# Designs tried in a protein design chat: VHH binders against (R)-2-hydroxyglutarate dehydrogenase (hgdH). Part 17

Target 1, 331 residues: (R)-2-hydroxyglutarate dehydrogenase (hgdH), of Acidaminococcus fermentans (d2rju7)
Amino acid sequence: MKVLCYGVRDVELPIFEACNKEFGYDIKCVPDYLNTKETAEMAAGFDAVILRGNCFANKQNLDIYKKLGVKYILTRTAGTDHIDKEYAKELGFPMAFVPRYSPNAIAELAVTQAMMLLRHTAYTTSRTAKKNFKVDAFMFSKEVRNCTVGVVGLGRIGRVAAQIFHGMGATVIGEDVFEIKGIEDYCTQVSLDEVLEKSDIITIHAPYIKENGAVVTRDFLKKMKDGAILVNCARGQLVDTEAVIEAVESGKLGGYGCDVLDGEASVFGKDLEGQKLENPLFEKLVDLYPRVLITPHLGSYTDEAVKNMVEVSYQNLKDLAETGDCPNKIK

## First folded at step 4 (VHH)

Design b1 (framework vhh_7xy4_2)
Fold by ESMFold2-Fast, scan of step 4:
Structure b1 (fold): chain B 331 residues (1-331), chain A 119 residues (1-119)
Amino acid sequence: as target 1 above (331 residues)
Amino acid sequence: QLQLVESGGGLVQPGGSLRLSCAASGFTFSSYAMAWVRQPHGKGLEYIATISYSGSTTYYSDSVKGRFTISRDNAKNTLYLQMNSLKPEDTAMYYCARTIYEGKTYDYKGQGTQVTVSS
């Protein structure tokens, strides 16, 4: 079976090769994402494609895959919104995704963003990089052990974030629509209003539900403590970007860390150094460094997460090809 | 046997109000998040609101925010939806649902109660 893997970076190639030893596929890995007609046509002669979150399997690209005889559409991501699932089903494509990979990958990045903002390390290291070794009032920090950390979304990733912050000595509270059992040793489950009122740091690990819109709205931000830190390494659509910019500018929000942006495909993966960004909101976020920290969607760019995503995708393809079904089939 | 039984639907004029109820039985109601979803005639299911197991956290679709209120009484195993400022586009069959994924995946849904908003 010939498999085209999109969005593969050079450092990931050994993982794709090692994982394939059990499966024996004829794999081709390309750095390109599925986004244009040209990148869709790269699938000529392939039986299956493995996508990433920055790929866009829209109607036009799915039509090309149908013409080319592509049989299986896989994504090595937990998110599936980059695929027009209804149209793909209409065209008869079996699809599967990776619902779970190392939860530590994203949780650790969220903790890192929070600690950098709490301790002002981006600010301090940006100064020392220019040989300014003075200490100022902005560098004065609260220790995380004296902080309440709120976790919004207590799924696998949120629970790991809660465990790490608890291990660092923080008081951890969290919110989820479901009662989460077995977390009592490291996290107290409370209402969203209590998370907002009590937290010095809030980290978002909730899924995006289109019907609900953004979780982090102007009202959400108004209910937070003055000077609190917000971290979003989940999905860009969970945050009203303009509202967050206003909150950072006013000092209501003491810092904002993110690994995701709403509309991120317009800038992420590109070297735009020295250029003005087309989206004025993204330009403002960049200009607010070091009170705003942006990483370009690399929360799952770790050894364990990549290995999990590749292994599960290969297994999904095997299941679909052999039985027509898969535990991770997109329905 | 797991059951969800909706009631309280009916015909109402635009700008009016209705209160829907859902009686749950056959499972530990207080341990599950619950949702209201609706289906207009000839259309797909539309998410309306979710309430956490304890009742302390609620989520709403943008189409009903400020007009509908979801609540629950765990002692009575009952879910409610207070619907105010009703519009013709709110006309649908309303279902109580036990959710395993924040309003998107339901492992059980009731028989429904019809809400019709017209003059």
Scores: ipSAE 0.000, ipTM 0.363, lowest interface PAE 12.8, mean pLDDT 90

Design b10 (framework vhh_7xy4_2)
Fold by ESMFold2-Fast, scan of step 4:
Structure b10 (fold): chain B 331 residues (1-331), chain A 120 residues (1-120)
Amino acid sequence: as target 1 above (331 residues)
Amino acid sequence: QLQLVESGGGLVQPGGSLRLSCAASGFTFSSYAMAWVRQPHGKGLEYIATISYSGSTTYYSDSVKGRFTISRDNAKNTLYLQMNSLKPEDTAMYYCARTIYESGWTYDYKGQGTQVTVSS
């Protein structure tokens, strides 16, 4: 079976090759994303494609795949909004995704952003990079063991974040709509209001539910402690970006770290140095450095997460090809 | 055996109020988030409200926000929906549902329903 893998970075290539030893596919890895007619046409002669989140399997690109005889559309992502799922189904494409991979990957990034904001290391290292070794009042920090850390969303990733912060000596509280059992050794489950009132650091690991809209609203921010830190490495849509900007500008938030943005495809993956960003909210977030820290959706860009995504995608393809079905089939 | 039994529906005039109840049995009610969903005759299911396992967090669809209140009594294994300022558009069969989360909010069980008719 010939498989075209989009959006493969040089450092990931050995993982794609190593994981394939158990499957024996004829793989081709390209750095290109599925974006345009030309990148869709790269799939000529391939039986399957493996996409990333920055790929766009829109109607036009799916029509090209149908003409080329592509049989399977896989995405090595938990998100599937980059695929026109209804149209792909209409064209008869079996599709599968990767719902789970290393929860430590995203949890560790959230912890890293929180610690950078708590210890002001982005600010401090930006100064020393210019040979300014003076210490100022802004560098004065609270140790995380004297902090209460609130975790919003106690699924796989949130639980790992809670465990890491607890291991660092923090008091960890968390909120979820479901009662989560077996976490009592490292996290106390409480109401959202209690998380907001008590936390020095809040990290968001909740799912995005379209009917509910943003979790982090102006009201959420008003209930938080003055000077608290907020981290979002989950989904951009969970945060009202304008409200967060206002909270940072006013000093209500002491810092904001994020690995995701609502509408991130317009900027992430691009070198826009020296240019004004089309989205004025993104421009404002960038201008608020170092009180705002942005990573360009790197949460899953780790050895273990990439290995999981690739292995599960290869297994999904095997299941679809052999049985016509797969536990991770997109419906 | 898992059961959800809705009650409290009926005929009411626009601007009126109704209180729906749902009696749950056959599972640990206090460990699950619960929802109310409705289905107008000949149409699909429409989400109305969700309440967390403890009752501390609630979510509402935009169409009912400010008019409906979801609540629960874990000691009685009972879910409630207080409906105020009812509109003809609220006419539907109302179901209580046990929620699960996988790739978004879904329901693994809903009851038989209780009919709400809003007409003058």
Scores: ipSAE 0.014, ipTM 0.548, lowest interface PAE 6.1, mean pLDDT 90

Design b11 (framework vhh_7xy4_2)
Fold by ESMFold2-Fast, scan of step 4:
Structure b11 (fold): chain B 331 residues (1-331), chain A 120 residues (1-120)
Amino acid sequence: as target 1 above (331 residues)
Amino acid sequence: QLQLVESGGGLVQPGGSLRLSCAASGFTFSSYAMAWVRQPHGKGLEYIATISYSGSTTYYSDSVKGRFTISRDNAKNTLYLQMNSLKPEDTAMYYCARTIWEPGKSYDYKGQGTQVTVSS
C-alpha cells in the first residue's frame, strides 16, 4: 500500500520509518501540508494519505483525491476540524483519527508554561540575552511548593499535570464535571469556585463542548486570585481571548501561557515576523510578552507523542484496509 | 439496563412554571454529569443545561439562562429542571441525558421524554 504523509518534519522521519517496520507500507513523507491544488495532486498514485492539523481536506481537495483514486483519509491528530467530514462521507472516504497519545507531552508543556511565568524566566533570559544581568522586583517569585495549583479538567492529561505539580511539592486541587476516583494521593477534587478562589496557578485540560461554550469567561477571571497564572494547552475555544487580554492588561492575571488559540490556523505554522497580524487580539497577545507566552501548538511535538500518533495512524489504515472499519473511524 | 424516565411535563400558559423530573437507574448516577435536551416538533435536538456529578457546576444555553435551573438529588437518583417564565418557543419534548463528552456524541439519552406545551 502506498501512503503519502503530509507535514512531516525532518526530525520526525526516523519515527515514521521505525514505526513502519511492522506494517511494511510504501511510505512517502513530505514537509508540505495539504492546502492547495498542487499539494493535493501530490497524492497521485497513493492509496492513502495521513494528514496533520495544518492540512485542509476541504471540498476542492477531496474532489482531487477522489479523481486520483485515493481510498483512505487518515489524520494523525485528535482534532478533525481540518477535514470536511460530511463531504468526505458523501464521496465515500473512510476516515480515521488518533484520539489519544502520550498525555505527558501536553501536561509537561503546561507545567513548563506555568513555571516560566511563575519564575519570570522568559523576562529574565530576554534581558540577559542583551547582557543586562541586573535583578529587579518583577523577578521576585513564589516557589511552586508554596502555591496551590488548580487543574480544570481531570481527564488523562489533567491527571498527569496534577501528578507533576504534586511531585514538585505544590498543593494540587482540581475540578471535573465527572467524579474522578483514584487521584486522592496527588489531587483533591473540589468545586470550580474553590479552584478559582484558592489557586495561584490554573491549568485548563477540559474538552471543548460547543454547547457549553468557553470555560474561561470574564466571570471565571473575576473569581481568580489577583496575580494568578492561567495556562491553556488544551483548546483555543475554551478561553475568551478578549477577556484574558483585559485581565492581563489590568494585572488581574499575573500571566497567561498558551499553546492554542481560537482561530490559530490563520497564524500557526507561518513565519509572520515583521508583519501586523490580521486578528487584532492575536497582535495584542504577542505584544503582552513576557506576561503572555505563546507556543505554536507544539504540545504533541515530542518523541513519545509523535510515535503514538504515527503507530495508531498506521494501525487505523491496516484496520480500514483489512476490515472496512476501525475503532478510531470518523463517523 | 440504562434507564432514564422523564416526567412533569404538561400544558402551561406563557409566563408559567413547570418542574421536570428524571428518574435514573442502571448506572452510578452520583458519578456522572447529567443534562437536559429538548426537541421541538419537526426540529433537531437543542441543548438546555448540564449539571456536574456533585451539583456544584452548571451550564445553560443562552435561550434559557436566568429562567431555568437544573438540579439533582443523588440520594434519590433524580435530575430536575425548574422552568420559570415559560415562552411559546419552549414548547418541545424534553429528554434527560447522561453526559458522555466523546467525539461526535456528547449526550446519551434513552427515555421517552416528557412533552412541554406552552400555549395561550
Scores: ipSAE 0.400, ipTM 0.766, lowest interface PAE 2.8, mean pLDDT 91

Design b12 (framework vhh_7xy4_2)
Fold by ESMFold2-Fast, scan of step 4:
Structure b12 (fold): chain B 331 residues (1-331), chain A 120 residues (1-120)
Amino acid sequence: as target 1 above (331 residues)
Amino acid sequence: QLQLVESGGGLVQPGGSLRLSCAASGFTFSSYAMAWVRQPHGKGLEYIATISYSGSTTYYSDSVKGRFTISRDNAKNTLYLQMNSLKPEDTAMYYCARSIYDTGLTFDYKGQGTQVTVSS
C-alpha cells in the first residue's frame, strides 16, 4: 500500500520509518501540508494519505483525492475539524484519527505557557537579551502555589495538566460535562461558573464540537477574575479570538497563551517575518507580545507523542484496509 | 437495556412554545451528559443542546440560543427541552440522546423521537 504522509519534519522521519517496519507500507513523507490544489495532487498514485492539523481536506481537495483514486484519509491528530467529514462520507472515504497519544505533551506545553505568563519570563528574557537588566513593576509575580488553577475539560490531557499543577502546589479545580471519578486526590470537579470565578489560571483541554461553538466567549471572559491567565493548547475554534484580544487589550486578561489559532493553516508552518499578516486578528495577537504568547501548534512535537500518532495511524490504516472498520474511525 | 422515550411534541403556531420530556432507563442517568438533537424529514441530524451530568453546564447551537432551554431532573431520570419563540424551521423529529464527545455529533444512543411541527 502506498501512503503519502503530509507535514513531516526532518527530525520526525526516523520515527515514521521505524514505526513502518511492522506494517511494510510504501511511505512517502513530505514537509508540505495539504492546503492547495498542487499539494492535493501530490497524492497521485497513493492509496492513502496521513494528514496533520495544519492540512485542510475541504471539498475541492477531497474531489481531487477522489479523482486520483485515493482510498483512505487518515489524520494523525485528535482534532478532525480540518476535514470536511460530511463531504468525505458522501464521496465514500473511510476516515480515521488518533484520539489518544502522550497526554503529557500538550499538558506540559500548557503548563509552560501558563508559567511563562505568571512569571513574565518572555517579557523579562526579551529585555535581558538586549542587555536591559532593570527590574520593573510588571515583573512582580504571584507564585503558582498561591493560585487556583482551573482545568476546562478533564479528559486524558486535562487530568495530566491538573496533576502537574497540583504537584507544583496549586489549588486545582476543573470542569467536564461528565462526572470524572478517580481525580479527587489532585482536582476538585466543579461547575464552569465556579472555575471562571475562582481561577487565577485557566487552561482549556475540551474537544471542539462545531455544534456547540466556542467555549471561550465574551461572557466566559467577563466571568473570569481580573488579570487572570488563559491558556489554549487544544483547538483554535474553542476561543472567540476577537473577544480574547479585547480582554487582553483592556487588561481583563493578564495574559493569553496559545498553541492553536482558528484558521491557523493560513500562517502556521510559514516564515512571514517582516510581513503584515492577512488576518488582522492574528496581527493583533502577535503585536500583544509578551502578554500574548503564541507557539505554532507544536504541543504534540515531542518524542512520545509523535511515536504514538504514527503507530496508531498505521494501525488505523491496516484495520480499515482489512475490515472496512477501525476503533478510531471518524463517525 | 438502555431506553430513552421522548414526549411533548405536537403542532404549534409560529411564536408558540412546547416543552419536550425524555424518560431515561437502563443506565445511571445522573452520571451522563445528555443532549437534544433534531432531524427534519429527509434531512441530516442537527445538534440542539447538551447538558452536563449535574445540570450546571449547558451548551446550545446558535440556531436555538436564547429561545430553547435544556434542563434535567436526576431524581426522576428525566431530560427536558423548553422551546420558546418557535419558527417554521424548527419543524423536525426531536431526539433525546446520551451524549459523548466525538467528531461532531455528541451521542451514542438516541430515543424514538417526538415530532414537532410549526405551521404557517
Scores: ipSAE 0.000, ipTM 0.333, lowest interface PAE 11.9, mean pLDDT 88

Design b13 (framework vhh_7xy4_2)
Fold by ESMFold2-Fast, scan of step 4:
Structure b13 (fold): chain B 331 residues (1-331), chain A 118 residues (1-118)
Amino acid sequence: as target 1 above (331 residues)
Amino acid sequence: QLQLVESGGGLVQPGGSLRLSCAASGFTFSSYAMAWVRQPHGKGLEYIATISYSGSTTYYSDSVKGRFTISRDNAKNTLYLQMNSLKPEDTAMYYCARTIYGKTYDYKGQGTQVTVSS
C-alpha cells in the first residue's frame, strides 16, 4: 500500500520510518500541507493519505482524491474539522483519526507558559538578550506553591496538568461538566465560579463545542482574580480574543499564554517577521509581549506525541484496509 | 534515467546577484518537491531552500531568508534560485536535489560553483 504523509517536518522523518517497520507501507513524506488543488494532486498513485490539522480536505480536494483513486483518508490529529466529513462520506471515503496521544505534551507546554508568566522569564530573558542585567519591580514573583491553580476541563490533558502543578506544590482545583473520580489526591473538583474566584492561574483543557461558543468570555474574565494568569493550549475558539486583549490591557489579567488562535492558519507556519499581521487582534496580541506569550500550535510537537500519532494512524489504516472498520473511524 | 543539471554559477562580488537554474529530466518533475543545497569547500552539505511540487509552498534556511528566492517552472522542468545580496559566506558548490522527505534527498545533481569575492 502506497501512503502519502502530508506536513511532515524533517525531525519527524525518523519517527515515520521507524513506526513503519512493523507495517511495511510504501510511505512518502512531504513537508507540504493539503491546501490547494496542486497539493491534492500529489496523491496521484497513492492508496491512502495521512493529513494533519493544517491540511484542508474540502470538497474540491476530496473530488481530486476520488478522481485519483485514493481509497483512505487518515488524519494524525484529534481534531477533524479540517475534513469535510459529510462530503467525504458521500464520496465513500473511509476516514480515521487519532483521538488520543501523549497528554503530557500539551500539559507540559501549558505549565511552561504559566510558569514563564508567573516568573516573568520572557520579560527577563528578552532584557538580558540586550545586555540589560538590572532587576526591577516587575520581576518580583509569587512562587507557584503559594498559588491556586484552576484547571478548566479535567480530561486526560487537564488531569496531567493538575498532577504537574500539584507536584510543584500548588493548590489545584478544577472544573468539568462530569464528576471526575480518582483525582482527589491532586485536584479538588469545584464549580466554575469557584475556579474563577480562587485561581491565580487558570489553564483551559476543555473541548470546543460550537453550540456553546467561547468558554472564556468577558463574564468569565470579570469573575477572575485581578492579576491572574490565563493559559489556553486547547483550541483558539475557546477564547474571545478581543475580551482577552482588553483584560490584559486593563491589568485584569496579569498574563495570557496561548499555543492556539482562532483563525491561526492565516499566521501559524509562516515567517511574517517585519510584516504587519492582517488580523488586527493577532497584531495586538503580539504587541502585548511579554504579558502575552504565543507559541505557534506546537503543543503536540514532541517525541512521544508524534510517535503516538504516527503509530495510531498506521494502525488505523491497517484496520480499515483489512476489515473495513476501525475503532477510530470517523462517522 | 534521472538527471539534474545545474547552471548559472560563477564569480560575483559581495552584494551582487546570481540566478541558478536546474534542468530536470528522466522523471515527472511536476510531481516532486525540489531543493537547493550547498557545500562549501571542505565542509558538509547545508540546506538552503525547498519548494513544493506546484511551487505554492517554499521553505528557507535562516542564513538565506530574505536574500534568496526559490521558484520553478513545471512546463519547462526547471528549478531556479535567485540569489541577492551575496556574501563571501555564500561561496559553495550549489546542488539541485529531488526531495522525498522534506530536506532528505534521493537524487542530487553535479552542482554549479558560486564564488563570492572581491
Scores: ipSAE 0.000, ipTM 0.085, lowest interface PAE 24.3, mean pLDDT 89

Design b14 (framework vhh_7xy4_2)
Fold by ESMFold2-Fast, scan of step 4:
Structure b14 (fold): chain B 331 residues (1-331), chain A 118 residues (1-118)
Amino acid sequence: as target 1 above (331 residues)
Amino acid sequence: QLQLVESGGGLVQPGGSLRLSCAASGFTFSSYAMAWVRQPHGKGLEYIATISYSGSTTYYSDSVKGRFTISRDNAKNTLYLQMNSLKPEDTAMYYCARTLYGWEFDYKGQGTQVTVSS
């Protein structure tokens, strides 16, 4: 079976090769994302494609895949909103995704961004890099053990984030629409209003539901403590970007860390140094460094997460090809 | 053995009402958020409504907001969907769904057909 893997970085190639040993696929890895007619046409002669979150399987690209004889569409991501699932079903494409991979990968990045903002390390190290070793009032920090950390979304990733912050000595509270059992040793489940009112740090690990819109709205931000830190390593659409910018500019938010942006495919993966960004909100976020910290969707860019995503994707393809079904089939 | 059994569907005239029920067994119903999703003939699944594990929070798709009401009775392990002001575009197979991780559903029942036609 010939498989085209999009968005593969050079450092990941050994993982794609090693994981393929038991499957024996004819794998071609390209650094390109699926986004244009030209990148869709790269799938000519392939039986299956494996996508990333910054790929765009819209109607036009799916039509090209159908014409080229592509039979299977896989994504090595937990999110599937980059695929027009309804249209792909109409065209008869079997699809599968990776619902779970190392939850530690994203949780650790969220903790890292929170700690950088709490301890002002981006600010401090940017100064020492210019040989300024003076200490100022902005560097004065609260220890995390004296903080209340709120976790919004207590799925696999949120629970790991809660465990790490608890292990550091923080008071951890969290919110989810489900009653989460087995977390009582490290996290107290409370209402969203209680999370907003009590937390010094809030980290978002909720799924994006289109009908619900953004979770972090102007009202969410108004209810937060003055000077609190917000972290979003989940989905860009969970945050009203303009509202967050205003909150950072006003000092309502003491800091904002994110690994995701709404519309991130327009900038992430690109070297735009020295250029003005087309989206003025993204330009403003960049200008707010070091009160705003942006990583370019690296949460799952770890040894364990990449291995999990690739292995599960190869297994999904095998299941679909051999049985017509898969535990991780997109329905 | 996990089971979700929907009932209450049928043929109804535009502007009419129906009440769907879902009987749950084989898991701790009160620990899970529940959802109603629907699938019109020849189309994909469409989210309709979600209710939190305690019943304190509900969400609705814009297409049904103000017309449908989701509710639950944790003592009876039963989920409900009250559908008012039904329109022909509400015609679909309606599924009761259990969510394991956030808002993703990991199991749906056999479904109950709702047909809105004169």
Scores: ipSAE 0.000, ipTM 0.219, lowest interface PAE 15.5, mean pLDDT 89

Design b15 (framework vhh_7xy4_2)
Fold by ESMFold2-Fast, scan of step 4:
Structure b15 (fold): chain B 331 residues (1-331), chain A 123 residues (1-123)
Amino acid sequence: as target 1 above (331 residues)
Amino acid sequence: QLQLVESGGGLVQPGGSLRLSCAASGFTFSSYAMAWVRQPHGKGLEYIATISYSGSTTYYSDSVKGRFTISRDNAKNTLYLQMNSLKPEDTAMYYCARTIYVEGSGYKTYDYKGQGTQVTVSS
């Protein structure tokens, strides 16, 4: 079976090759995303494609795949909105996704962002990189063991974030719409208002529901402690970006760390050094460094997460090809 | 047996109010997040609101935010939807739904819905 893998970075190639030893596919990895007719036509001669979140399997690209004889459409992502699922089903494409991978990957990045903001290490190291070794009042920090950390969303990733902060000595509280049992040793489940009012650090791990809109609104921010830190390594749409900018500018938020942005595809993956960003909100976020820290959607860019995503995708393809079904089939 | 029984629908003029109720039985109501969803005639299911298991956290679709209030009484195993400033576009069959977590879909997925209660807003 010939498989085309989109959006593969050079450093990930060894993982794609190693995972394939058990499956024996004829794989081709390209750095391109599926987004244009040209990138869709790259699938000529392939039986299956493995997409990622920056790919767009729209009607036009799906028509090209149908004409080329592509049989299986896989995505190595938990999100599936980048695929026109209804149209793909109409054309008869079996599809599968990766609902879970290493929760530690994103949780660790969220912890890292929070600790950098708590200890002002981006600020401090930016100064020492210019040979300024003076200590100022802004560098004065609270130890995390004296902090209350609030986790919004207690799914797999949020629970790991809670465990890590608890392991560091913090008091951890969390909120979820579901009653989460088995977490009592490291996290106390409380109301959202209690998370907002008590937390020195809040990290967001909630799912984005389009109909609900942003979780982090002006009211959310108003209820937070003065000078608190907010971290979002989940989804850009969970945060009202303008509201966060206003909160950082006013000093209501002591810091904001994020690995995601609403509309991130317009800037992430690009070298825009020396240029003004078209989205003025993104320009403002960048200008607020080091009180705002941005990483360009790297939460799952780890050895374990990439291995999980690739291995599960290969298994999904095997299941679909052999039985016409798999546990992770998109219905 | 799991049951969700909706009531409180009816005919109301634009700008009016209705309060929907949902009586739950056959499961531990206080352990589940609950939702209200609606289906206008000839259209798909539309999400309205979700309430956490304890009642402390609520989420609303943008179309009803500020007009509708979801609440629950865990002692009575009852879910409520207070609907104010009703519009003709709110006309739909309203369903009480038990929310489950599905990876990739979050708390927008339901494993059970009641029979529904019709809300008609006409002028």
Scores: ipSAE 0.050, ipTM 0.569, lowest interface PAE 5.9, mean pLDDT 90

Design b16 (framework vhh_7xy4_2)
Fold by ESMFold2-Fast, scan of step 4:
Structure b16 (fold): chain B 331 residues (1-331), chain A 123 residues (1-123)
Amino acid sequence: as target 1 above (331 residues)
Amino acid sequence: QLQLVESGGGLVQPGGSLRLSCAASGFTFSSYAMAWVRQPHGKGLEYIATISYSGSTTYYSDSVKGRFTISRDNAKNTLYLQMNSLKPEDTAMYYCARTIYTWDSGEKTYDYKGQGTQVTVSS
């Protein structure tokens, strides 16, 4: 079977090749995303395509795939909004996605951002990069073992974050809409208000639900301890960006780390060095460095997460081709 | 056997109030987030409200925010929806639902839904 994989970076090529040893597909990996007629036509002669979140399987591109004889549409992402699912069904395309991959990838990034803010390492290393080796009062840090860490959202990722912070000696408390059992040795589940009032560090791992809006509101921020650290490596829409900026500016938040932004597609993946950002909120976040730390949505850009996404996609294709069905079939 | 039984619906005038109840059995009610959803005649399911397992966190759709209050009694395995300032647009079959969230997408999934209770707001 011939498989075209879109959006593959050079560093990922060995993973695509290694995972294919058990499947034996004839794979072609390209750095291009599916977005134009030209990139859709690259699928000529292929039986299946594997997409990324920056690909757009809109009506026009799906029509091209239908004419070219593409049979299976896979996405190696948990999100599926980049595919016109209703139209793809009308054209008869079997589709499948990757609902889960390494929870450690995002959890580790959240821990990393929290520790950088707690220990002021971005501030300190920015100074030593200019040959300033003086120690100042701002560098004085609380050890994480003397901190209470709050985890908002105790799903697979939140539980791993809780385990890592607990392993470092922190007191870990957390909140979830469900009662989570089997976590008692590393995390105490409490109310949201108790998380907000007691935590020196809060990390967000809750799902974004459009009907609910932002989780981190002005009221959320008011309940937090003065000087506390907030980390969001989940979804940009979970935080009220303007409220977070005001909290950092006032000193209510001691630091904010994020791997996601609301409206991130306008800036992430682009080299905008030396340019003023069109969104003034993003400009303000950048200007607040090193109290604000931004990574450009790379929480899942790890060896294990990429391996999981590729392996599950290959297995999805095998299941669809052999049975017409798959546990991860898009309905 | 998992069961959700809604009650408390009926005919009410605009501006009136109703309290819906949902009796849950066959699972550990106190460990699950619960929701109310509704379906007007000939239309799709509409999300109304969600309550966390402990009752400490609640979420509402914009259409009912400030008018409806979701609550629960874990000792009685019962979910409630207090509906105030009812409008003709609130006319629907109301369902109690046990909630599941997708771990990354933020889309709500309901893994079980009751048989419903009809709410009719006259005129």
Scores: ipSAE 0.214, ipTM 0.646, lowest interface PAE 4.0, mean pLDDT 90

